# Ledger of designs, part 11: miniprotein binders against d3e3m2

Target 1, 234 residues: d3e3m2
Amino acid sequence: MVELRVNAGNVKNPNVHKIGIIALGSHLENHGPALPIDTDAKIASHIAFQASLESGAKFLGVIYPAHELKEINHGIHVSLEDLTDEIVKVLKSAKKFLRISSVIIVNGHGGNLPIVTTLYDIEERTGLLITLNSKIIESEGPHGGSGELSMAKALGIIDESQVENQTNLEEYGEVGLYMFGEARRNDPNIEEGALDVEENGVYVDDVYGQELLKLAINSVLLDVEKQLDSHYGY
Short names: E, the ipSAE of ESMFold2; O, the ipSAE of OpenDDE; V2, 0.75 times the mean of E and O plus 0.25 times the DockQ between their complexes.

## First folded at step 8 (miniprotein)

Design g4 (at its last look DockQ between E and O 0.06; V2 from the best seeds 0.00; counts 0 for: pae E 24.5 > 1.5, pTM E .722 < .8, placed apart)
Fold by OpenDDE base, look of step 8:
Structure g4 (fold): chain B 234 residues (1-234), chain A 108 residues (1-108)
Amino acid sequence: as target 1 above (234 residues)
Amino acid sequence: SDEELLERALELVRRAIELDAEGRYEEAFRLYLEAIELLLRALRKEPDPERRELLRRIIEEYLKAAEELREILWELRAEGDPEEVKKLLEEAEKLIKEAEELLKKAKE
């Protein structure tokens, strides 16, 4: 039997090897002309990967499907059930091959938030402790807005030449979810975002983007510490 | 059973999320509170440390959601029955406090 060097590298606690970090975003959503359709997936993946680098936890990659409200049709999404099933499938594989005991799901897409209702099911089906982290969603602001634009700048995925067109809401109504009247009526937060984009426009700030990413990464690192303390501190 | 309580709670929260998306915040809030009550009951009876931890985490997430809805209801209080909303908010505060205390004990 091979003994693994669990303390090798930048690893403070060898139990961190029992923790996996996986990204959950959206790969197929319009974000205006300045942002790629897989913006959420790339942002979430960056946060997840960087957190794994800093903590020593295992990076597990990214979940492929995403969920969204039916009244928000700016992309291609699956049912909550299908998303849950895919997460279970992927995490079972990770558990099987990597012998992990817990996972942090780094969510970068608001439409995935209902997954909170299936976390227990995921835990039961996988035998893993699951933490859902949606810090970036709480911090980034409106869809296709200044926050995402700034992070996209930091990640090098923005088309800066199209930023001036980002607020052409007649053509790119998905920005700020402006075009989704029903969603706006039903959720004051969506309405606030839409109004912000409409009234104030958008900007790109590399420093702001970096700070948002750092905030999110630190949030995930905190979740790693919490799992180490609560689950492995016995 | 604890499992039955959990299943019921999850179903309530699923429906609450749908109601929230529909702008039916009061109804959503009520379901979250009911779900949290069920989970607290389960937590109080659960002897297994691993299961207790799972329940605790779920409760924390649902409490956060309930708190967000509470804020919305405070803002919308003038649009509904003020007295009914007030009662609901008082109940929520009581439940949240109880949950926080229980969670604190569970961490000891």
Scores: ipSAE 0.000, ipTM 0.192, lowest interface PAE 13.6, mean pLDDT 87
Fold by ESMFold2, look of step 8:
Structure g4 (fold): chain B 234 residues (1-234), chain A 108 residues (1-108)
Amino acid sequence: as target 1 above (234 residues)
Amino acid sequence: SDEELLERALELVRRAIELDAEGRYEEAFRLYLEAIELLLRALRKEPDPERRELLRRIIEEYLKAAEELREILWELRAEGDPEEVKKLLEEAEKLIKEAEELLKKAKE
């Protein structure tokens, strides 16, 4: 049996090897013609991976399925129960094979926010401490809008030749959730986003994209620090 | 027992929240109504003033959630079977009125 040097490398806290960071996004959701179908998954994965590099926590990859509300469902998504079950399955595997005790889920898709209601069930079923970090959702602005375009520029996943078409809301009504009249009527935040895209259009700003990503990465790093301080003692 | 009624109601609402988030509003609404009915049964039999107050606050919270779902179902009735939605809302109205009456008595 080989003794594992769990703290080898650039490790700042002896307990960080017990923390996992995993992305949660959407792989199959339209974001207009300038953004890839898996924008959410790529953004969340970048944030999760960079936070793992900076903190020394283990990168666990990305969860495949995503959830979305009926009134704005415009991709391929699963029920909240199915998403919850998949999260439990993935995290049980990570716990079993990687000996982690806590996880930070980096959520890059607004439709996943309801998972907050099942976090305690996930914790019970896995025996893991779970932190859900949705900071990038809080910061990025309207769906397929300037925030996501700017982050996509920073990540090199934007099709800049299509940016001028991004606000052709008659063809790409998913941008700003503009086409979803029922959702807009029932949720003032959705209405505000749709109106913002219609009134102000969109723009691409590489510096802004990098700042959004940095803000989200730092938020995840803070969650790592909180888990180290409160869960593992120090 | 009264403890079993409360535990079951909480479980139903956890599921209702999941269904609501999935856009399965009719199913969520039905579970909220079932949970409220269980809590009303518990409240009618609860002698302890502090526990009665707890039950009353929980019922009020769930009534608010159920009424929000009722409005959604009414607005969406054209997407499904409008007659079935109207029937559901009529059944719910009776339970909601009963709950409101009992909560007013419990304030005393």
Scores: ipSAE 0.000, ipTM 0.067, lowest interface PAE 24.5, mean pLDDT 85
ESMFold2 (binder alone), look of step 8: mean pLDDT 79; pTM 0.779

Design g5 (at its last look DockQ between E and O 0.09; V2 from the best seeds 0.00; counts 0 for: pae O 15.1 > 1.5, pTM E .642 < .8, other shape alone 8.401 > 2.5, placed apart)
Fold by OpenDDE base, look of step 8:
Structure g5 (fold): chain B 234 residues (1-234), chain A 109 residues (1-109)
Amino acid sequence: as target 1 above (234 residues)
Amino acid sequence: SDEELLERALELVRRAIELDAEGRYEEAFRLYLEAIELLLRALRKEPDPERRELLRRIIEEYLKAAEELREILWELRAEGVDPEEVKKLLEEAEKLIKEAEELLKKAKE
């Protein structure tokens, strides 16, 4: 059996090879005219990939389906059950072929947050330790807002010519989730975001976007270190 | 420059994260506080509203991280781990955090 050089490259701890990082976003959601429909997936993927580069953990790619509340219909989504099943499928494959023992799921889509309720099921079915990281969602602000626009600028996926139209909420009501009255009523955070977009508009700042991404990457790196510590406990 | 201060703050936070992972919570906490102080200096000098908002948001995130570490340090203190030094640090931190919160409120105004 070939002995792998587990210390080769920018790897401080060879146990990092037992950790996988996978992105979870959304590929099929409207984000106004200035952002692509796969904004969340690309943001999450960037964070996940960069964290894997810096930590040495294995990059596992991106989950294809996404979940969302029924009352938020700005995209195409699957049930929480279907999303969970797909995650299990992908992670079983990763475990089988890459001999990982833990995974960090980097979530860039708010609609996926309910996956927290199925993490134990995922762990049981895969035999992996699972950490869900949703730091970017906590930091970015409203849907299609200044945070996402700025990150999109940093990643080169924004149409800057359409930024002026991003706050045309009558036509692009998904921005700030403005058009989703029920969702806003049920979640004060959504309401706050909608009001922010309505009252203050949006802006694009490349530096802001880069900083948001860096903060998220650092959060994932912290999770890697926590998992490394846990491996010593097992 | 504001950019230099931001970069320095980010470097401090990166190191703080490493220290936190190593269980060096006091040292991590100090670095977060230092980062916040740098960002507050930047905020005081920044005339552009958009950049001010950016700095505010970053400061808020670092404050959250610092608070988590503060809680850990309080728990450790309760368990009898280095009670006097931690107490002093927490007291100093309280002043800084309060100052930061006040400055952030003024920046919204």
Scores: ipSAE 0.000, ipTM 0.202, lowest interface PAE 15.1, mean pLDDT 88
Fold by ESMFold2, look of step 8:
Structure g5 (fold): chain B 234 residues (1-234), chain A 109 residues (1-109)
Amino acid sequence: as target 1 above (234 residues)
Amino acid sequence: SDEELLERALELVRRAIELDAEGRYEEAFRLYLEAIELLLRALRKEPDPERRELLRRIIEEYLKAAEELREILWELRAEGVDPEEVKKLLEEAEKLIKEAEELLKKAKE
């Protein structure tokens, strides 16, 4: 009986109502003493929420579990299969109740990157067009380093009194993935990150953090534009 | 190197302007964001305060230009806009980009 006013509010293109934006991070992952264990979830949620505000696409919240490779595990994580199943479960619910046809997953945790190998399965099982956006992971630099500290400053989630301790790598070896010696020997990207935090330290730059967030938010807005042009949605 | 990253970013923005003129607006927006990412990588490791401030100013100008282009593209898609007004706005954005390029050139000299 109710006819929805899909053009109400600051919604310039009502087809955005068919697009959902959801965060994917990690709630239970060490980031050194200056950053909370849910840093990834908070950063991804901020990016997803701001993109939904600016585009008018539906904000779908945040996915709870996360994945990580056994060799560098520094938190409480699930298997890739279990993460994939949870994503499907959450997205089926959103499709059922919200009349969406496509979703952008905003990923803020490097350990989740392997879900690129299960995206087709997720699309098949949900009937949704899925875009994975990991821009912030690609842009932020080493784990627990200057990029995350700077974004955390911008978001108000940093403990500045602990920044001087962030590179006490004997105590907080997850920073830069420093403690994972075998992984460092076998992956030059991990080695580069570990050396960077050891040799150059870390810093906090509020403006830099804000600009990283703006890049990521605009990257999600680009994905919205691409989904609006999608064969299946628009 | 920082100079290599800056040169790549400027090339990407020039391509973005050409793609925009061809009506390939989504690709133009993507190239702006790629350029900004390269500049943020240069900024992350830049130790010189003057060079950090220069990079920050360029990043802010490119972010502003990219966001204005996105808004213009979305307005044109969703609602009618005067084509002459769109062209004028793009010409103003190109002027700002050229000013940023001149500042980069002067800073290197």
Scores: ipSAE 0.591, ipTM 0.820, lowest interface PAE 1.8, mean pLDDT 87
ESMFold2 (binder alone), look of step 8: mean pLDDT 76; pTM 0.723

## First folded at step 9 (miniprotein)

Design p01
Fold by ESMFold2-Fast, scan of step 9:
Structure p01 (fold): chain B 234 residues (1-234), chain A 80 residues (1-80)
Amino acid sequence: as target 1 above (234 residues)
Amino acid sequence: SDEELLERAKELVRRAIELDREGRYLEAFRLYLEAIELLLRALRKEPDPERREELRREIEEYLKRAEELREILWEERAEK
């Protein structure tokens, strides 16, 4: 079969070509007026694609449907079971046609974190070693906040004319997850993020956005190196 | 607290430098990235321009070294 030339022009260790990198959405989730509805998918896709180019691993594309916490309703989501099934379906196809034996999942959406509980099921059903990388979620700060705005600036997907409206939380209550009182009560990290946006507002810093993206890309590259060491026996 | 983040980042960098000198590049790379994450978390909330510039310089320095270490790891394993 013909292999994808996602790393065209690069000569890499043969074992790195057994590694797939796939991005997770979401693609239909409100992020305030300055950010596109598919912000998470675009950021995760960029991270996964750049890590693939740099390492020689195979970019597997994006899974757009996303899961979400019960208390949060600012987008379209699927059940954890449905998301797990979609991941399995895509990865089985990739394994069959692209000769991969392991995958790094680049998670761009906080609502997808529960996938950590289904990783073993995915491995069992696909026969692939799976690593979940949620570094950007851990690093970016609150939903629709300065981190996402700054990364969007770096990627050319921000509407800067709307940044001054981003913290009109009465109208855009999904920013900082401000309007989701039950989620804020149940998770101190969500509460901290909501208070941060409410008290300090937001800003756009292109260089900060580039630095966040570089951190996330290098974190995925670290996972590639770890798989090469532990799974492929360097 | 932000002060605790900065102290932890400094300790991670000291460890990363030690591992780097020992030729333990994968472990050094990991610790540099952990330090950068903490510094970026501090930078996000830092309102003072002078302190932001200081944090920015550290982040740039550590990112550069982390990327150099990654290139070393890549070259050691890549077909050339």
Scores: ipSAE 0.821, ipTM 0.922, lowest interface PAE 0.7, mean pLDDT 88

Design p02
Fold by ESMFold2-Fast, scan of step 9:
Structure p02 (fold): chain B 234 residues (1-234), chain A 80 residues (1-80)
Amino acid sequence: as target 1 above (234 residues)
Amino acid sequence: SDEELLERAKELVRRAIELDREGRYREAFRLYLEAIELLLRALRKEPDPERREELRREIEEYLKRAEELREILWEERAEK
């Protein structure tokens, strides 16, 4: 038998080993020429892994299938129902094998935000306390913009030679969600982001990228503390 | 730069310091992170190098304190 060593890091509270941290991110989405198509998954994975390492919670890996708004076509996506079912299957397996009782889902993909409407269903079907953490989505700014470029620089996954081409929006219209007129009409935040990229362009700032990642990691660690207090009575 | 973001961040920091002095470390930690989020939003849109450096200094200081508070919370749990 082989035992998974998923509980690496700070174990000052014995109940932290009952907490799982899992990343959600898209694996096949255009992010402009300077970013890999799995940018969301890589960022979310880094955040979840580092939070697990620092807290002693169990890193559960990455769920790659992702949901998206029907009018945004820059990648390969699944329905909200299929994504919810996939999460339930993965978490049931993790619960049985690793004996976790709660999970923090680190969401790196904006199109997954509708999962907030299925969290109760996931909890009921798995018997796990579920917290959704979308801090990076709230903080990073537009799709393929300065935030994602800067985090990609910090993670060593950027192609800096392509940054000058990142705002050729006629060719790379997914940047800022620029080409998705219906999404822009339906969501003022998407419209603001598209206009920001069109008007101001993008930049790469390694330190800014590191700071965004640190914010997101600490946000997940705050969720760990909240679960320890609310679930375990501390 | 959004002036409203900076004023909101300033108020969050003021309250975080107050909670920190009271030993309410988890609440202080939360408010520091909320302030940092607003400061990072302001930094993203800030073109002036001098203002960027000022925002950087504040973000760095608040991240450092937030992480210190987190470590204190973990030490307190170990004592129990």
Scores: ipSAE 0.774, ipTM 0.913, lowest interface PAE 0.9, mean pLDDT 88

Design p03
Fold by ESMFold2-Fast, scan of step 9:
Structure p03 (fold): chain B 234 residues (1-234), chain A 80 residues (1-80)
Amino acid sequence: as target 1 above (234 residues)
Amino acid sequence: SDEELLERAKELVRRAIELDREGRYYEAFRLYLEAIELLLRALRKEPDPERREELRREIEEYLKRAEELREILWEERAEK
């Protein structure tokens, strides 16, 4: 049987090969006219891949289907149960063929945060220790705002010709989740984001985008160190 | 507020430096990243170019140290 070299990155400790890193999308979600519909998946994939290269952990790819709150309707999403099942299927395969014992899930999409309630189910069904990392969601600011635009600039996925149209909120009401009145009433963080894009607009800053990505990558690397402590006696 | 973010970041950095000096590299790494997150939030909202450059300089310095600490942790775990 052919040995897959998914750990071709910076491998200094053999035990890190037992750690997998996987990205979660979404891939079918409007982000205003300056950003592709798969913005979350591309950002999460970059973070997970770079952390894998730096640590030597095994990059497991991207899970594209994503969950979303029912109050937010600007994309195509799946149920929490379907997302959980997809994660389990991918991780069972990875465990069988790549000899991993733990996984760090890099979450690129706010609507996926409810998977904290299914982590135990994933662990029981796969026999893997699971860590969820949502650092980029905590740090980037509003949907389609300056953080995502700046990271998109750093990654070469932005349409800069459309940035001036990004805050035409009557047309692109998903930016800042501006048009989702019920979600804004129910969650102060969503309301803050909507007000931020309405009052302050957006900008693109390549260096800021690079710094956000470095924060998220280092956060995943902190999780790698924590998993090494938990599994290997350090 | 921006002022509160900067005060919290300053406190985290102070503690990170103490932990770093004590050789508690994992905890120092974690606190540097928490401080960087707050500084990036302040930077996003900062309109003054001189203040932005000041914040940028701090972020770059702390990111560099955090990455150095991570490398130390990695080397400490590399055993046959």
Scores: ipSAE 0.788, ipTM 0.915, lowest interface PAE 0.8, mean pLDDT 88

Design p04
Fold by ESMFold2-Fast, scan of step 9:
Structure p04 (fold): chain B 234 residues (1-234), chain A 80 residues (1-80)
Amino acid sequence: as target 1 above (234 residues)
Amino acid sequence: SDEELLERAKELVRRAIELDREGRYEEAFLLYLEAIELLLRALRKEPDPERREELRREIEEYLKRAEELREILWEERAEK
């Protein structure tokens, strides 16, 4: 059996080593000129990895293929069925070789939220208890906005020379999902984000970025504690 | 509204401090985390630099305490 050396954290609780943490993110999405196209994957990976180090849970890596609403075409995406199949394949392998019995999925891409409808299928096919954590999606604000720019600054992945051009929405219409009129009409949260970026612009704040990441990491650590209580209890 | 976010966060913090003082660390941790989320949402929309600095200091304080409580909770689990 393979034991991954990211279990340096809480070694006093043997059951935490039966928990896996895996990141979901998109690696092929435009985020404006100041952010890399794999922004979501890098943020989700950081959160999942840090939570694994702090808890002693096993970091399982990143699943790069991502789903998206058909109204939003700012990158390369797969069907919900294909994403679900990929998750099942990866988790079956992890279960076989790493002796895990539960997993926390750290979701860094809003388009992956529909996976909540296939969680039972993933559990049934893998025999693993699955928790989906989308805390960063709930907290970061609009696509390519101040939250993502600030986290990118904290992670050292921002191109600061391009921040001034980030709100040139005629050229970078994916920022705030500004150019996606149908999505904006159908979802008030998307409309709010697009208007926010258009009216107020964006900023970069390293400390704010660090605090967003810490919120997400602590949320994942809470899920670890919840799994220890409910699945590996006394 | 942003004002409602701040008011809600203040209520959560007040309750978290009360629970913390009572030694109810798991409940206190949960409420601190909820308050931090609301404060970060308010910080994202705050244009005034002085107000932003105030919010950041407050968030830093509550994050530090939440992390301390998490460590206590993990130690309690390890002892069993």
Scores: ipSAE 0.524, ipTM 0.844, lowest interface PAE 2.3, mean pLDDT 88

Design p05
Fold by ESMFold2-Fast, scan of step 9:
Structure p05 (fold): chain B 234 residues (1-234), chain A 80 residues (1-80)
Amino acid sequence: as target 1 above (234 residues)
Amino acid sequence: SDEELLERAKELVRRAIELDREGRYEEAFELYLEAIELLLRALRKEPDPERREELRREIEEYLKRAEELREILWEERAEK
């Protein structure tokens, strides 16, 4: 078998090459006019790829289809079962051909959080140790808000000509999840985000975007250290 | 509140510095990242340019130290 290389790896920590890092989307979800519909996938991919480059862990790519609450219908989504099955298929292939024994899943999409309930199933079916990392979701703030705009600026994927239109919430009601009344009633974090965007608007700050990405990358690198300590016996 | 975020971040940093001083680098690294998360959440909502600059300096300092701790951890694994 041919060894796939994305980087030279961290030669000081040879077991790091047994760790895979994979990103979760979504790729077909409205984020207001200033952001592409694949914003989550691009951010998660960047985090996973940079953590792979810095650590020597193997970047496994992106799983684009994503799960979401039915009330939040601004995109194209799959069931939790279908998402879990797709992850298992990809990870089984990666295990067979890339000599990995553990994986860190970098989740870029809030609607994917329910996957925490299927992690054991993924481990059982693949025989891999799985760590879920949702740090960017905890840190970035509301959907289509200043955090995502600022990261998009840092990544070169923002349409700055549309930023002034981003908070036209009657037209772009997905921003802050503003139009989703049932979701806002059922989740205080969604309600807070919607009110924040409505009352304070949005801004773009390149340096803030870079620092959010650095936080998320370092969080994944912490997970690499933890797997090296506990699973590989360093 | 934003003030609560800042107070929680200060406490995390105090603990991270103590762990760092004791050579407990992985634990220090983790607490620095937790503090940075809270500082970034405070920065997102901060309208005052001087307060933003102060938060920015703290975030930069703690990110730099966190990355130094990662380098130390890598060296320690190589030596074992």
Scores: ipSAE 0.845, ipTM 0.935, lowest interface PAE 0.6, mean pLDDT 89

Design p06
Fold by ESMFold2-Fast, scan of step 9:
Structure p06 (fold): chain B 234 residues (1-234), chain A 80 residues (1-80)
Amino acid sequence: as target 1 above (234 residues)
Amino acid sequence: SDEELLERAKELVRRAIELDREGRYEEAFMLYLEAIELLLRALRKEPDPERREELRREIEEYLKRAEELREILWEERAEK
């Protein structure tokens, strides 16, 4: 067994060390000029890492390749099958060397939501109990919008000199997914987000960013509690 | 709508407080987090500084209580 030198938050329950937490994001997606291309991966990584520190669960790192709807091409994506295979590969390695029995996947990228259809395949192939946590993408609002900008400010990854250019939607049409007409026609939530950015613009609020991150971290910690209740027992 | 978000959040908080008083801490923790999510969605769309401050105080209060409940749950597991 490999001992990861992460400063674990709580070691009172030995079964928490059987839980892994892994970030699933994207590192090759345009997020407008104020945000780095790996925004999703950095946000997901922070959430997974902080939840690991606070709970004592094992941080497993980041899976960078991401899936996306075919109508949205703001970055580089892989097929759902390829993403599933990458997850299985990483988790088999973690199981072998870290002796984990369950995993919480912290999903930072909306295009990865279809992985819910392959969770049972991942469980069968790895022998691990898998929980998918997509809380941050449900809460943050539009792509490249105020939520992501505010979290980026809290994490120190924002380029504030570019915030005034973030809503130049003819140049940065991925913001709010504004330029993706087919996706906007097919999903009312995408349409609402695009219109919100177009009509109201964006802002940066460090405290709001911190609050979003705390919500997501606590959501992952709730999943840790549920895994301890359901599978490890007394 | 923003009004629907705030009304739903209010109902979730009411139920969370009830569960908290009953010692049903995991369920209370879960409902506090659901309420906080709705309040944060409302805060994102709120342009008025005074209303933003009011929402922020509520969010901060409920996050603090949720984290206290999490600590209680952790202490209970230490006994098992």
Scores: ipSAE 0.773, ipTM 0.915, lowest interface PAE 0.9, mean pLDDT 88

Design p07
Fold by ESMFold2-Fast, scan of step 9:
Structure p07 (fold): chain B 234 residues (1-234), chain A 80 residues (1-80)
Amino acid sequence: as target 1 above (234 residues)
Amino acid sequence: SDEELLERAKELVRRAIELDREGRYEEAFRLYIEAIELLLRALRKEPDPERREELRREIEEYLKRAEELREILWEERAEK
């Protein structure tokens, strides 16, 4: 069988070609009127791809089906078990055809955070060392807020004509997770985000968006370095 | 609070600079990245244009140094 070809950028270390980077996002998920329904996937994909290009690790693509909070009904939602099975399926194929030994999962969707509980299962079933990177989720602020709008501006995926409508929370209640009372009660960070969007609105700052993306890319590159040191002995 | 984020970021930067001067580049790189995260969180909530510009200048400086350290580390690996 012919080995699959992957554009992994310049190789700076012989073992980096054994590392894969895969993005987890979401699709059909509302982010207010200024942002596309695959915002998380586009952001995660950009981060994973740029880290692959800079390091020489192999970009493995994007997984769109996502796990999510029970209150949030829009999106391609799957159980945690089904998401884990899909990741395992993709990674087994990547291992077979690309001869990777470890993977960094770049998570761009907050609803996917519970995957941290199935990482060991993924490792056992694939024989790969797995690292989960959720840096962008930790850094970007509220759903459909200034962070995502600013990154979308940097990536050329924002509809700026709709930014003035982004905080019409009666119509776009997913922004800041404003309409999700259970999530807001259970997570102080979600509550802070909802109140911030309600009180102060949103803004678009291209430079801020670029800096958030660079933070996330460098965080993934740290994970590449950690895998090289710990897994490959270099 | 935003003031607490800035104080924590300052402490991380100070330690990163010390490690950097000692040639402990991998540890310095990690702390620079953590400091930048805190500075970006502070920037997101900062309404004052003058304060935003100060934070952006700091973020830009620390990000450039972090990326320089990453390149040094990778060149070291390639040499071996």
Scores: ipSAE 0.422, ipTM 0.804, lowest interface PAE 2.8, mean pLDDT 87

